# VHH binders against p49116: the designs that were tried, part 145

Target 1, 238 residues: p49116
Amino acid sequence: EGPLLSDTHVTFKLTMPSPMPEYLNVHYICESASRLLFLSMHWARSIPAFQALGQDCNTSLVRACWNELFTLGLAQCAQVMSLSTILAAIVNHLQNSIQEDKLSGDRIKQVMEHIWKLQEFCNSMAKLDIDGYEYAYLKAIVLFSPDHPGLTSTSQIEKFQEKAQMELQDYVQKTYSEDTYRLARILVRLPALRLMSSNITEELFFTGLIGNVSIDSIIPYILKMETAEYNGQITGAS
Below, E stands for the ipSAE of ESMFold2; O stands for the ipSAE of OpenDDE; V2 stands for 0.75 times the mean of E and O plus 0.25 times the DockQ between their complexes.

## First folded at step 10 (VHH)

Design y11 (framework vhh_ozoralizumab_d1; at its last look DockQ between E and O 0.04; V2 from the best seeds 0.00; counts 0 for: pae E 13.7 > 2, placed apart)
Fold by OpenDDE, look of step 10:
Structure y11 (fold): chain B 238 residues (1-238), chain A 119 residues (1-119)
Amino acid sequence: as target 1 above (238 residues)
Amino acid sequence: EVQLVESGGGLVQPGGSLRLSCAASGFTFSKYGMYWVRQAPGKGLEWVSSISGSGSETLYPDSVKGRFTISRDNAKNTLYLQMNSLRPEDTAVYYCARYTPGYSFRDYRGQGTLVTVSS
């Protein structure tokens, strides 16, 4: 069998909405997020192994891990997105709301902590100076996770994950031969993704655009869309 | 207290037009992005339109693009939805909602206004 990923899967270029507004607004943020989401899902779709699982299974996989893929995408595209500025804008909007509304203290804490976790994760990945190959393999490892409930073909999924892990290991060994523990340092970051709430992510980055339509509900439609540059419009398919 | 009150719904024939309004109070209207969502009988919530705080940016799904226009008057604290070329499939309760990061729009929406498109 050939490799799980090819060089074509390493490319992960996010195109930001243009023009960038002088002041970040909800539309810019949500459109940027939507483009990243679509890019992430279409990236997954481009993997032959992903296709081999069948539509039902691969849809279930994406539903289970979209938040993790999205978060990895945020980290990978943090510079082009000016993620820190986006997050600051979100916090600012939240603070404005807090000042005007009687919001639950617990909810505020949860949201703020989530934002903090996102920022810290992205910072940690930046500190590690993760390259495009490593991101691709990490995304594959996350995508082909057999431990999500309700999945079919778990044996096959596990095999794909193992293959991703092996290819990552080989790549790191080849590329970073002097850094014996790089692989471990990279992999140890993955658990942080599981600590992040998909609901909060959805509400932070997507509610301003799609309202109460769940990412879960639109995933099948996104996966069926033609691979094209997404201009930030998520079709309200519910 | 945040209040959103939708109005303008009613019965209209296919191809007809309606203009919905949403009166906002209890917060600084111009600071918030707003959007319209709708719920048809037996269906889930569907995003209809979004507008930035300043009103400079608007977004639509393909289902309503070219037919619906969202706008706002920040001086009057009012959100609008001009609906043209209405179709039976546009029949739904329409809600005005405020964007709040990390919070569901359900926390900041009105009671809705019913739009029925029927011959």
Scores: ipSAE 0.200, ipTM 0.594, lowest interface PAE 1.6, mean pLDDT 89
Fold by ESMFold2, look of step 10:
Structure y11 (fold): chain B 238 residues (1-238), chain A 119 residues (1-119)
Amino acid sequence: as target 1 above (238 residues)
Amino acid sequence: EVQLVESGGGLVQPGGSLRLSCAASGFTFSKYGMYWVRQAPGKGLEWVSSISGSGSETLYPDSVKGRFTISRDNAKNTLYLQMNSLRPEDTAVYYCARYTPGYSFRDYRGQGTLVTVSS
C-alpha cells in the first residue's frame, strides 16, 4: 500500500574516478563499472518493497537481474561515463588483436556483436529521451521479475512488478500526454536486456578483478555493505 | 596496511583432507567478504569459494561443491577453507583475498599456500 517508489528513488548520480587518465585502461574501466554496479545495488536496496522480501530473496533476485540492471545504468549514465569512448577503445583493442593473431575470431565476433547490441540499446534510449523517473520504473520492472528460477515469494514479486508497471503508466500518461504511444515504445526496449550476456559484460567491464570471480559471488557483500563504507571506498576516504 | 597470510598447505594423498587458514590484519575483518582462489601449475586463476562478512552466505563452483567448506572466525580475524576428498586436480597454490569492489587498483591477496595432492 502506497507508491512503490518515492522521489528519493529517482536520484541516480554516478561519480567517476578522478582524474580521468589520458589513455583509458582496464583499471579505470573496471573502477568506473564497479561504481555503477554499487550504485545500482544500493538503489535496489533502498526500495521498501525490496526490503520487504527478506535478505535471502533480495540476494537471489539481484543475482538473477544484475546484468539487466547494470545495462540500464549504462544507458542512463552513458554521457557521464563517456561510454561511447570506452567502447571505442575496446573495439580498437580487439581489432589490433585480430591483426596480431592473438584471439579466436569466433570470440571476437561474439564480443563485437554484444558491443553493437549495447550501443543500439543505449542509442534507442537516448533517442526516446528517457527521463530519470522512467529509468527508475524500468529498473523496478526489471528488478521485480518473478520468472527467474529458484525465487521464493514469486507472487509478491509479481505484484510489485505490476505496481511498477502501473506507476510507470500513470507517470507517462500525465507527463507525456501528447505522446499516446510513449509507454509502448519504452516497454518494447526491455526484451533486449535479456539477450545481454553477463559473461561478456564481465569481460568488457570487470576484467580488472582478480581471478575468475563472478559478479554473482560479490553481490551478497555489496547488498550488506553500510552506506558509510561504500561512500568511503568510492571516495578513497576509508 | 592490509595483510593476509595463508597457511596450512602441504602434501596429502588423494582422498585426504587439509584445512587452510588465512590470518587477516589491517582492516575491520567482519565488514568484508572474503574468498579463496587457486592457481594450478601452468593454469590461470580459478575461483574456489566466497563467504560474506558475517559468514551467513557461502558460494562454491560445481568443481568443489560438497567437498570444500569456507568459514570464518571474526573474533580471531581468520578465514578457513576445509578441503575434503582431495583429488590430484586440486593441486595448486591457494590464495585468500578480500573483496574490494570500487577499488580495482588495490588487490588484497596473500602470497599463497601450496597444496599438493599426490601419492
Scores: ipSAE 0.000, ipTM 0.195, lowest interface PAE 13.7, mean pLDDT 81
ESMFold2 (binder alone), look of step 10: mean pLDDT 86; pTM 0.867

Design y12 (framework vhh_brivekimig_d4; at its last look DockQ between E and O 0.60; V2 from the best seeds 0.00; counts 0 for: pae E 10.8 > 2)
Fold by ESMFold2, look of step 10:
Order: structure tokens, then sequence, then C-alpha cells
Structure y12 (fold): chain B 238 residues (1-238), chain A 119 residues (1-119)
């Protein structure tokens, strides 16, 4: 019983690598993205309802939704990250890759469409002036999705998702009482998250990882990380 | 100053075994996850395996899964890689590094240890 999220889950402070390089490079982009990913995983891990589901269920949920959580994080932190600048640099690299014949035309089209959809999503969230409470509830709705294959506690996950939806509704109605359609406008943004490709997100933001390490493969490690190791990862300490 | 010193490489027959060691100093070893990375002549670096700071979580590249075992002894500040069922394609210079998502291959400056698998 009690609220699904507390005020501590509203705080979402991303610290960027310093200094910002004169030319954006794969290391800066990957470090920035890694910090956001770890912040997002720490956020999910801190939720009592998430903790209550057990370790295997936690891993399965995060594997299924990490890209949606990451994308919401990008939208929430777009100004702090200078996301528009990062995406512009990536577009320039893609144009150079066309000239060098390093990628197929179909792949480049897919990646450019993904970048455009990401920019559109972030702009729509900024136009709505989505606040930190609303982001926290949207992340919870995405996290507690019961329709992913292989989940073991689907009835309880569904109850938590319904709770997140109810708390978002209550929050919006109280805080934005003069805006009758705000909740509807917020909720129609969620389907766009399901269209975001996790492998393209990895290509855009995580190319600096050695080998073909997928985010899916490191999620159990991140979720079980010790406090000292976690603090080193989210601040970029040596 | 961070120092990582690899040892235990050598020449071995296909199907043989080797155990690599990495002695760490200049940082709090147990605070950091660790990785093994290898580089064959004329190729780019390839991630092999990683282990969490406590040793409770391990990850392996598909090419070595089931054959290699990563471990650590935090009381001795030492990382290990047990390599079994070695194949000619495992021939490479092996490095250890502190594992971070962005910097695992950039956080090593040692010579590495050479593993050669040959008839």
Amino acid sequence: as target 1 above (238 residues)
Amino acid sequence: EVQLVESGGGVVQPGGSLRLSCAASGFTFSKYGMSWVRQAPGKGPEWVSSISGSGSETLYADSVKGRFTISRDNSKNTLYLQMNSLRPEDTALYYCARYTPAYSFRDYSSQGTLVTVSS
C-alpha cells in the first residue's frame, strides 16, 4: 500500500563528462549515454515495487524496456546533454559514411528515420513542458509493462502499471486542473517509444563499447552493481 | 598511477590450457569491474570477458563462452583468466583493463601477455 513513487524518484540529475570536447567523438557520446543508462537503471532499481518483484523478473523487465527508459531519459535531459548537438554530429558522420560506402543505403535510411523520430519525440515532450513528476510516472508505466514475453509475475506487474497510471492521472488533474486534455496529450506520446529500435540506439550512442557487447547482456551486471562501483560509473571516476 | 601487469601467456597446443594473471596497483581494485581484451595481429581489439568488482557477475564474448573463466582475488589485487580448449583463433595479445561502458579498452597501458596457439 501507499504511492508507487515518492518524491525521491522525481529527482533525475544527469552529470555530463567534463570538459566537452571541441569536436564530439565516440568516447564523449558513449560516456554521456552510459551515464544516462546507469542513472535510468539506478532509478528503476530504487523503486520498492520493482524490488518486490524479485531479481529474475527485474532483469526481464529492464531487458524488455531499457530502450524506452533511455529514450524518456534523453527527452528529459535533452538540454543538459546538448542532445541536438550530439545528433547533428551523428548525422554528419552518417553523411561521411555514405561517401565512403561503409553502410548500405537501407541501413542509413533506417538510422536517419530513427534520428528524426527521436528529435520529434523530444521536441513534442518539450512543447508539452513535461515535468519531473510526469516523466517519473511515464517511466514507471513503461517499466511495469506486463505484456513482455517470459515474465513470471504478470498479474502483479499489471497492478503496478495500473497504479502508475492512476497516480499520473491524479497528479495531472491536481497540478494542471485548468488543462482538461493534458493527460490525453501526454499518453498519446507513449506509442512512439515502442517504435524506437534498441539496436539503432546502441549504434547511435554505444558504438564506443568494445566488441559487439549489447546493452541486454550487461543489464544483470548493472542491476546488481555494488554502491562504490555504481558511483564510479555514474560520475565517470577512474 | 594506475598500473596493470599481465602475465601467464605462452605457446600452447590446440586444446590446451593457460591461466593469465593481471596484477593491479594504483587504485582501489575491488571498486572496479575488470575486463580482458585481446588483439590478434593486424586486427582491432576484441572484448573477451568482464567481472564485477565483487566478482559476483561475469560476462563472456560468445566466442569464448564455456571455454574461458574470469575470476578475481580482491585480497591480492589480481585478475585471472582461465583459458581451456584453446584454438588457433585465440592467438592474440591479451590485456586487462578496468571495465567501464565507455572506456574498457582505453584504460590499459601495459604490454599485455602473448598467447600463441599452434601445432
Scores: ipSAE 0.005, ipTM 0.316, lowest interface PAE 10.8, mean pLDDT 81
Fold by OpenDDE, look of step 10:
Structure y12 (fold): chain B 238 residues (1-238), chain A 119 residues (1-119)
Amino acid sequence: as target 1 above (238 residues)
Amino acid sequence: EVQLVESGGGVVQPGGSLRLSCAASGFTFSKYGMSWVRQAPGKGPEWVSSISGSGSETLYADSVKGRFTISRDNSKNTLYLQMNSLRPEDTALYYCARYTPAYSFRDYSSQGTLVTVSS
């Protein structure tokens, strides 16, 4: 069997909305997040193994792990996105909500902790200086997680995950031969993704979506979207 | 300049039907997904339905599934919304927009077409 990932899967270029507003508003944040989400999902779709699972199964996988994929994407694209600025803007918007007494103290705490977790995770990944290959493999490991409830073809999913892990190991050994424990350090970061609430992530980054559309509900649509259409929407070509 | 013009709204009784149209200009229509959004009095905007550029994929809000059908004619640069089994709660100003609900609607029609469902 051929490799799970190719060099084409390493490329992960996020195009930000233009122009950037003077003040980051909810729409800009949502648009940026949406583009990242689409990029992440279409990245998954570009993997032959993902397609081999069938539409129902691969949709279920994405539904199960979109938050983790998204978060990895945030980390990977943190500089391009100016993530720290986005998060600060989100906090500011949240403060306005607090002042309006729309949120309970407990909820505020949860949201703030989530933001902290996101920031810490991204900082940790930056500190590790994760490269594009490593991100690709990590995303694959996250994507092909067989431990989500309700999945079919779990044996095949597990095989793909193992393949991703092996390829990552080989890459790290080859590229970072002097750093014996790099693989372990990288993999140890994955559990942090499971601590993050998809609901809170959705609230933070996607609240501006018209009609309170859930990420879960649009995932099938995104996965079926033609690449040309996606590109057209991203570039804004007339 | 992107222009979206809605039409087809009116007053109907519960259980009735309407067909909305959106005429698009100022961009390559077939390259963009299109959406319908509605805003009821006193409520915020609500996403209703989306259709891919080619028309091959459609998506609906749960509130309209089975009752509404989104379609498009790319040769006419026109988006449609067939609304059947209308309910009072469907009363709203309906807008067409470029892009999917996951995007910031930059090109939001300022006019809309009013749909009133009342006995």
Scores: ipSAE 0.338, ipTM 0.691, lowest interface PAE 1.9, mean pLDDT 89
ESMFold2 (binder alone), look of step 10: mean pLDDT 81; pTM 0.821

Design y13 (framework vhh_brivekimig_d4; at its last look DockQ between E and O 0.38; V2 from the best seeds 0.00; counts 0 for: pae E 9.2 > 2)
Fold by OpenDDE, look of step 10:
Structure y13 (fold): chain B 238 residues (1-238), chain A 119 residues (1-119)
Amino acid sequence: as target 1 above (238 residues)
Amino acid sequence: EVQLVESGGGVVQPGGSLRLSCAASGFTFSKYGMSWVRQAPGKGPEWVSSISGSGSETLYADSVKGRFTISRDNSKNTLYLQMNSLRPEDTALYYCARYTPLYSFRDYSSQGTLVTVSS
């Protein structure tokens, strides 16, 4: 039984749409978010343990945790994405909706709070200076969460999660030996992910998608998509 | 230049069938997922179906599941949509588009093909 993750799982490179528009429109935001989502799912798929769970269980796991994975991805790719600018643009777009009286006061509050939570989370992760290995392990811990309802093979999922946790512990101990509480500081950030609404995330980042398609409905399709196909779409290779 | 040209639209009675085609050029067709989108009068665009580059995976909107079948012939650079059991609510201008539902419309035809379902 080898390690849960390898060095290949540490790489998490997001390719942004090009060119970047002068004004961040909904299209750019949605495409950027979509690429991140796919990257996150592709990353999950690349883990042998994930594959070992079977297609049904895999799909269920991703459906359950895509928002958390996505959020971790946002944090990890915040600089490359210019996340602060994206969020500002989203807020601006939201303001237009407010002016048009399309949203209730309560909903506006919820959405704004969500944006704040996202920004705060990403800022907190940046402050901690989380590295690529740590992100990989954190994503694995989030992915292999056995506490979601409706999951099969929960014992195996739990084992994988434990393995991820142990490997993270070992890594932190080895890499950050002078910081004895780093592991705890990192892990204590994970609960914040559970406070974030997947529905609101979807609304903020994915409303510009073609039609009324839910992330939930597309997840199986994404998980079965060939890597070459995805790469072709991202690079715009003709 | 990416070019997509739809054909096959027409007028049919409820319960009827149509087969739409989309001829693609200007890119490596097999490397891209393709989608059908429709726009009914007075409504916004609605995603209908998508198919992976290889054709191995398909996805459908709930409104068309069981009635529509998306397929492709990569040797002919052509996308298809078999529409069975058509309903009045299926009346729309149908467009083919490059990419999956996760991507915004960059390259879709400006013309589309009109499908009218009426008694």
Scores: ipSAE 0.135, ipTM 0.559, lowest interface PAE 2.3, mean pLDDT 88
Fold by ESMFold2, look of step 10:
Structure y13 (fold): chain B 238 residues (1-238), chain A 119 residues (1-119)
Amino acid sequence: as target 1 above (238 residues)
Amino acid sequence: EVQLVESGGGVVQPGGSLRLSCAASGFTFSKYGMSWVRQAPGKGPEWVSSISGSGSETLYADSVKGRFTISRDNSKNTLYLQMNSLRPEDTALYYCARYTPLYSFRDYSSQGTLVTVSS
C-alpha cells in the first residue's frame, strides 16, 4: 500500500573491476557483466512487492525478464562501464574469428545485428537523458510484466506493474512538467528490449566465467544468496 | 584474515580418482557459496563447479558433469571436490574461491593444488 519503490531502489551504483586492463579480455568483460547481473537481480529482490510474491513466482519473473533488466542496466551504466569500448573489443574479436574461419557467416551476422540493436537502444536512452528514477520505474515495469507465459499470480503482478506505471507518470509529470510527451517517448523504447536474445547476451558477456551454464539455470541460486556472498560478487574481492 | 588452503592433488593415471579439499578460515564459511576453478599450464582460469552456502544448490561445467562431485562440510569449514574418471585434459592447478559460479578469480593469495593425469 505504500509506494512501489523508495529512494533506496533508485540508487544503482555499479563498481567496475580495477584497474581496467589496456587490452580488454574475456575475464574483465565477464566480471563486469556479472557485477551488473547481480546488481540487477538483487535490486529486484529488494523490492517489497517482489518479496511478497513468493519464491517460485520470483524465480519465474526473473527467468522471464533477466535479459531485459540486464539490458536496461547496460544502458544506465554505459559510461561507467565504458560499454562502447567493450563492444568495440567484441566486434574486433568477431572479425578475427571471420579471418580465422572459426564461426559461420550466419552466426556472425546474427551476433553483429544484436550488437547494433544494443548500441541503438543505449544511444536512444542516452538521447532521452533517462534519469535514475525513470530507469528504476522502467525496470519495475519490465520486472512485473504479467504477459510472460507460465507465470502464477498474474493479477497481482499486473497490479504491481500498474503501480509502477502510475508512479513513473507522477514522477515525469512533476519533474518534466514542460515536456508533455516525455512519458510516451520513454515507454515506446520498452518493446526494443524483447528484441534482445538471451543466448546472444550470454555469448557476448558471460562466456568463460560461468562455465557454459545458462543464466536461466542459476537464477534460483542468485536469488537465494546470503548478503555477504552477494556483496562479495559485486565487489569482486579476489 | 581470510585464508583458503587447497590439498589432495597428485599424479594419477587416466580413469583414476582424486578428492580435493579446501580448508577455509577467517570468515563464516556457511554464509558463502564456494567454487572450484582450474587453470591448465599456459591457459586462463576455467570454472569447474560451485555449491551454495547451505549446500542445497550445486552447479557443474559441462566438461566435468557426471564425473565430478562438489560438496561441503560446514561443521569443518571444508570444501571438497570428488573427481572420478579423470582424463588427461583435467590436468591443471585447482583452487577454491568463496564466490558464486559467476566469479572465478582466486580469493586472496591461495596456492591451489596440482592435479596431473598421465600414463
Scores: ipSAE 0.011, ipTM 0.302, lowest interface PAE 9.2, mean pLDDT 82
ESMFold2 (binder alone), look of step 10: mean pLDDT 82; pTM 0.830

Design y14 (framework vhh_enristomig; at its last look DockQ between E and O 0.58; V2 from the best seeds 0.00; counts 0 for: pae E 11.4 > 2)
Fold by OpenDDE, look of step 10:
Structure y14 (fold): chain B 238 residues (1-238), chain A 118 residues (1-118)
Amino acid sequence: as target 1 above (238 residues)
Amino acid sequence: EVQLLESGGGEVQPGGSLRLSCAASGFTFDDYAISWYRQAPGKQREWVSTIGWSGDTNYAESVKGRFTISRDNAKNTLYLQMSSLRAEDTAVYYCARSKGSFMPRDYWGQGTLVTVKP
């Protein structure tokens, strides 16, 4: 068997909506988020091992981990997205909801904590100076997680995850040979992804776009798109 | 009621040009991304182009450089300027809306036929 990932899986280029508005509105935020989600799902689909799992299994897999993939994408694309500015805008929009007494105190706290966790995670990844290869392998490790409930082919998924881990290890050893603990420092960031609520992420980034529809319901649609449509939309010009 | 109505289809010679229109009604046009699709006989529906709410444009590789998507929000109308038409461009062309450029299309027009004769 060949490697799990190739150099083609390292590229992860997000194109932001243009032009950027003077004030970040809900449309801009949601559009940006949707592009990132799309890119993340396309990336997953481009992995031969992912395809080998079959449509039902790989759909379930993405459903289970889309929030983690999305969050890794946020971290990876934080600069191009101006993530700090987006998050600030989200907070500002939330303030309006707070003033209108639409949210309970507990909910406000949860949402604000989630935003904080997102920011901290992205900052931590930036501090580690994670490169494109490392992000690709981390995403693969997250994607091929066998410990989600309801998954089929868990043995195969686990095998793919192990391959991802091994390839990451080899890469880090080769590229960062002087930093013997880099692998460990990178991997210990993954648990933070599991602490983040997919529901809150959906609310913050997608509610304005999908309304009452869930990301869960959209995932199968995206994964069934024709390759030409994926390529055309991802490589499109603004 | 949400409506999308395509027009402008017809017969054209190879190398010719044609402009399609999609008239939208029943929703806030400028809040949505609008896309063109086409379906040739015996083939699956194919994505052609999308223009986002911000004016961002994307094209299928097969039409890039030949087709231009645009929108007039004041008229609630989507356009597709087609140039250097080829026989393989023969299809029924559909317009469709979505909340985002990369989101599922939720409403479709009835289509307009474009025939490029060899």
Scores: ipSAE 0.626, ipTM 0.827, lowest interface PAE 0.8, mean pLDDT 92
Fold by ESMFold2, look of step 10:
Structure y14 (fold): chain B 238 residues (1-238), chain A 118 residues (1-118)
Amino acid sequence: as target 1 above (238 residues)
Amino acid sequence: EVQLLESGGGEVQPGGSLRLSCAASGFTFDDYAISWYRQAPGKQREWVSTIGWSGDTNYAESVKGRFTISRDNAKNTLYLQMSSLRAEDTAVYYCARSKGSFMPRDYWGQGTLVTVKP
């Protein structure tokens, strides 16, 4: 039995929509986020262990963890996406929505707190200088979580998660041999992903502040897409 | 209320060119990603190309370099310029909209037939 991930699973290249508009808007933000979502789903789908679990199990896993995978993707791609600029544009839009009496103050407070937690998570990951291998294993640990409701292959999923943890440990020990506590500092960041609300992520990144489209409803479609359609929908230039 | 109407289909010889149009009404065209799909007789519907609200374009590998998608937001119209046509391009072509390039299509046109003679 071979490694859980190969070098092909480390590559995580996000291509932003072009041309970048003079002023960022909710339409650009939603298209940018959609590309990251599809890149994350393509990444998960390409893992042999994920393929081995079967289609119903795959759908259940991704429905349970897509927000955590997406949040790890945001942190990994924060510079390419200009995430700080995107979040600033969202904050400005929220303030205009209050001024125009379009959203409740309680909801805006929830969304602002979520943005602060997201910014803090991304900053903490940047401070640790998490590399592409570490991100790949963290995403695998999140993907292969055995405790979600309705899973039928729980012991196999748990074995895959343990394998991801072991491979991360081995990588960190070999690559950062002079930093005894790096693995512990990395793993302590994972609980912060639990603070991220999937419905607020949808509101922030996928449907704008007006209207909603459920990511849960499209996950079976995304997982069944042909590879050519994936590539065409996440990149248009090169 | 929402309408997507394809036109421009017809018969063409191999190596020929054709331009498809998709006229949109009943919604704010600028806010949507618009895609072309096609369905050959006896086959599943397949994705051809998408243009996002920002103007970014994406293509299926089978049509890349031969087809060009574009949009004219002033006319609420999507186009597909097809060149170097082959027999395997014969299909009914549909346009479809979505809030994002990767979101489910929530409205489909009725289709226009393209036939490339053997």
Scores: ipSAE 0.005, ipTM 0.202, lowest interface PAE 11.4, mean pLDDT 82
ESMFold2 (binder alone), look of step 10: mean pLDDT 83; pTM 0.835

Design y15 (framework vhh_enristomig; at its last look DockQ between E and O 0.12; V2 from the best seeds 0.00; counts 0 for: pae E 9.7 > 2, placed apart)
Fold by OpenDDE, look of step 10:
Structure y15 (fold): chain B 238 residues (1-238), chain A 118 residues (1-118)
Amino acid sequence: as target 1 above (238 residues)
Amino acid sequence: EVQLLESGGGEVQPGGSLRLSCAASGFTFDDYAISWYRQAPGKQREWVSTIGWSGDTNYAESVKGRFTISRDNAKNTLYLQMSSLRAEDTAVYYCARSKGSFIPRDYWGQGTLVTVKP
């Protein structure tokens, strides 16, 4: 068997909507988020091992981990997205809802904590100076997680995850040989992803765009899209 | 009621040009990304091009450099300027809307036939 990932899986280029508005509105935020989600799903689909799992299994897998993939994408694309500005805009929009008394105190706290966790995670990844290869392997480790409920082919998924972990280890050893603890420092960031609510993420980044439709419900559609459509949209010119 | 109505289809010689239109009604046009798709006989529907609400454009590799997507928000109309047409461009062309450029389409037109004769 060949490697789980190739150099083609390292590229992760997000194209932002253009032009950027003077004031970030909900539409811009949601569009940006949707592009990132799309890119993340396309990335997953481009992995031969992912394809080998079959449509039912790989769909379930993405359903289970889309929030984590998305969050890793946020971290990876934080600069190009101006994530801090987006998050600030989201907070500002939430303030309007707060003033209108549409949210309970507990919900407000929960949402604000989530935003804080997102920011902290992205900041932590930036501090570690994670490179494109490391992000690719981390995404693979997250994607091929066998511990989600309801998954089939868990043994195979686990095998793929192990391959991802081993390849990451080899890469880090080769590239960062002077930093013997880099692998550990990187891997210990993954648990933070599991603490983040997919529901809150969906509300913050997608509700304004898709309304009452869930990300969960559209994932199968996206994964079934033709390859040409994926390629054309992610590599297209703005 | 949401409506998308394609027009401008017809027969054209290879190397020729044609401009398609998609008239939209029943929704706020400028809030949506609009896309062109095509379906040739016996083949699956194929994505052709998308223009986002911000004016961003994307194209399938097969039409890149030959087709130009544009929109007139004042007229609620989407356009597809096709040039250097080929036999393989023969298809029914559909327009479709989406809340975003990179999310599933939710409404489709009835289509307009483009025939490029060899």
Scores: ipSAE 0.340, ipTM 0.695, lowest interface PAE 1.2, mean pLDDT 91
Fold by ESMFold2, look of step 10:
Structure y15 (fold): chain B 238 residues (1-238), chain A 118 residues (1-118)
Amino acid sequence: as target 1 above (238 residues)
Amino acid sequence: EVQLLESGGGEVQPGGSLRLSCAASGFTFDDYAISWYRQAPGKQREWVSTIGWSGDTNYAESVKGRFTISRDNAKNTLYLQMSSLRAEDTAVYYCARSKGSFIPRDYWGQGTLVTVKP
């Protein structure tokens, strides 16, 4: 039986909205984040093991881990997105919201702590110089987590996660043969993803698009969409 | 019976303005995200703009700053105010509904033609 991931699953090219606005704004941030979200979900959908689990299980997995996949995507694409500039703009917006009394002080503290954790995660991944193959396997490990409540087929999901872990190990050993502890240093970063709040991610990156519905609630529809429909809704291309 | 009926298309000169309308019936208009799409001759259909349930608006980069989407829930009508029109804006314009901003469009209008030609 073949590998869990092939070289075709390593490609993860994010294209940013054009043209870049003179000053970053909520709509540019939301459009950029939406492109990353759809790219992440398209990546997951393309995996044969994911396809084999069936529609109900697929939806449950993505609903459980979309924020972790999105956060890995943010780290992987931080330079292309100019993520540090986006986060600075969000911080400035939050400071204006204090002056307009739109958010409570406790909420602002919670959001700022989340931004700090996100920055530290992205910095740690950049310091480790995580490559595209390693990101693909880390995303697969996160995607095929059997620990989420309400999952069916947990034995099969666990087998896929173990296969992703084995393939990551083989890749790291072959590619970084002189760095005996690289795998351990990479895997230690994963628990931080569970500390990221999906509610705050929605507030930070999806404010302009999340009217009366959360990302969690639309995932079944996004998974059914063809790439052309994604482009028609978010990128302006069919 | 669900209906979406576009109107307001026509010929304009470059730099001109038009206002498109989409009259909706047969569903609870307020509960849907409504979008404008366009299709130029020989090209694929292209997303233009969406307005969600909460009134949040989003625009394709090619029309940002020139087009304004709005809705009048009392009249069950979607609008697209187009300004500073260019030759590349020539297309048939369609309105479409969806239950959510990211959800596929499940109903489409017949379209209204906009021609920008000096």
Scores: ipSAE 0.010, ipTM 0.201, lowest interface PAE 9.7, mean pLDDT 82
ESMFold2 (binder alone), look of step 10: mean pLDDT 82; pTM 0.827

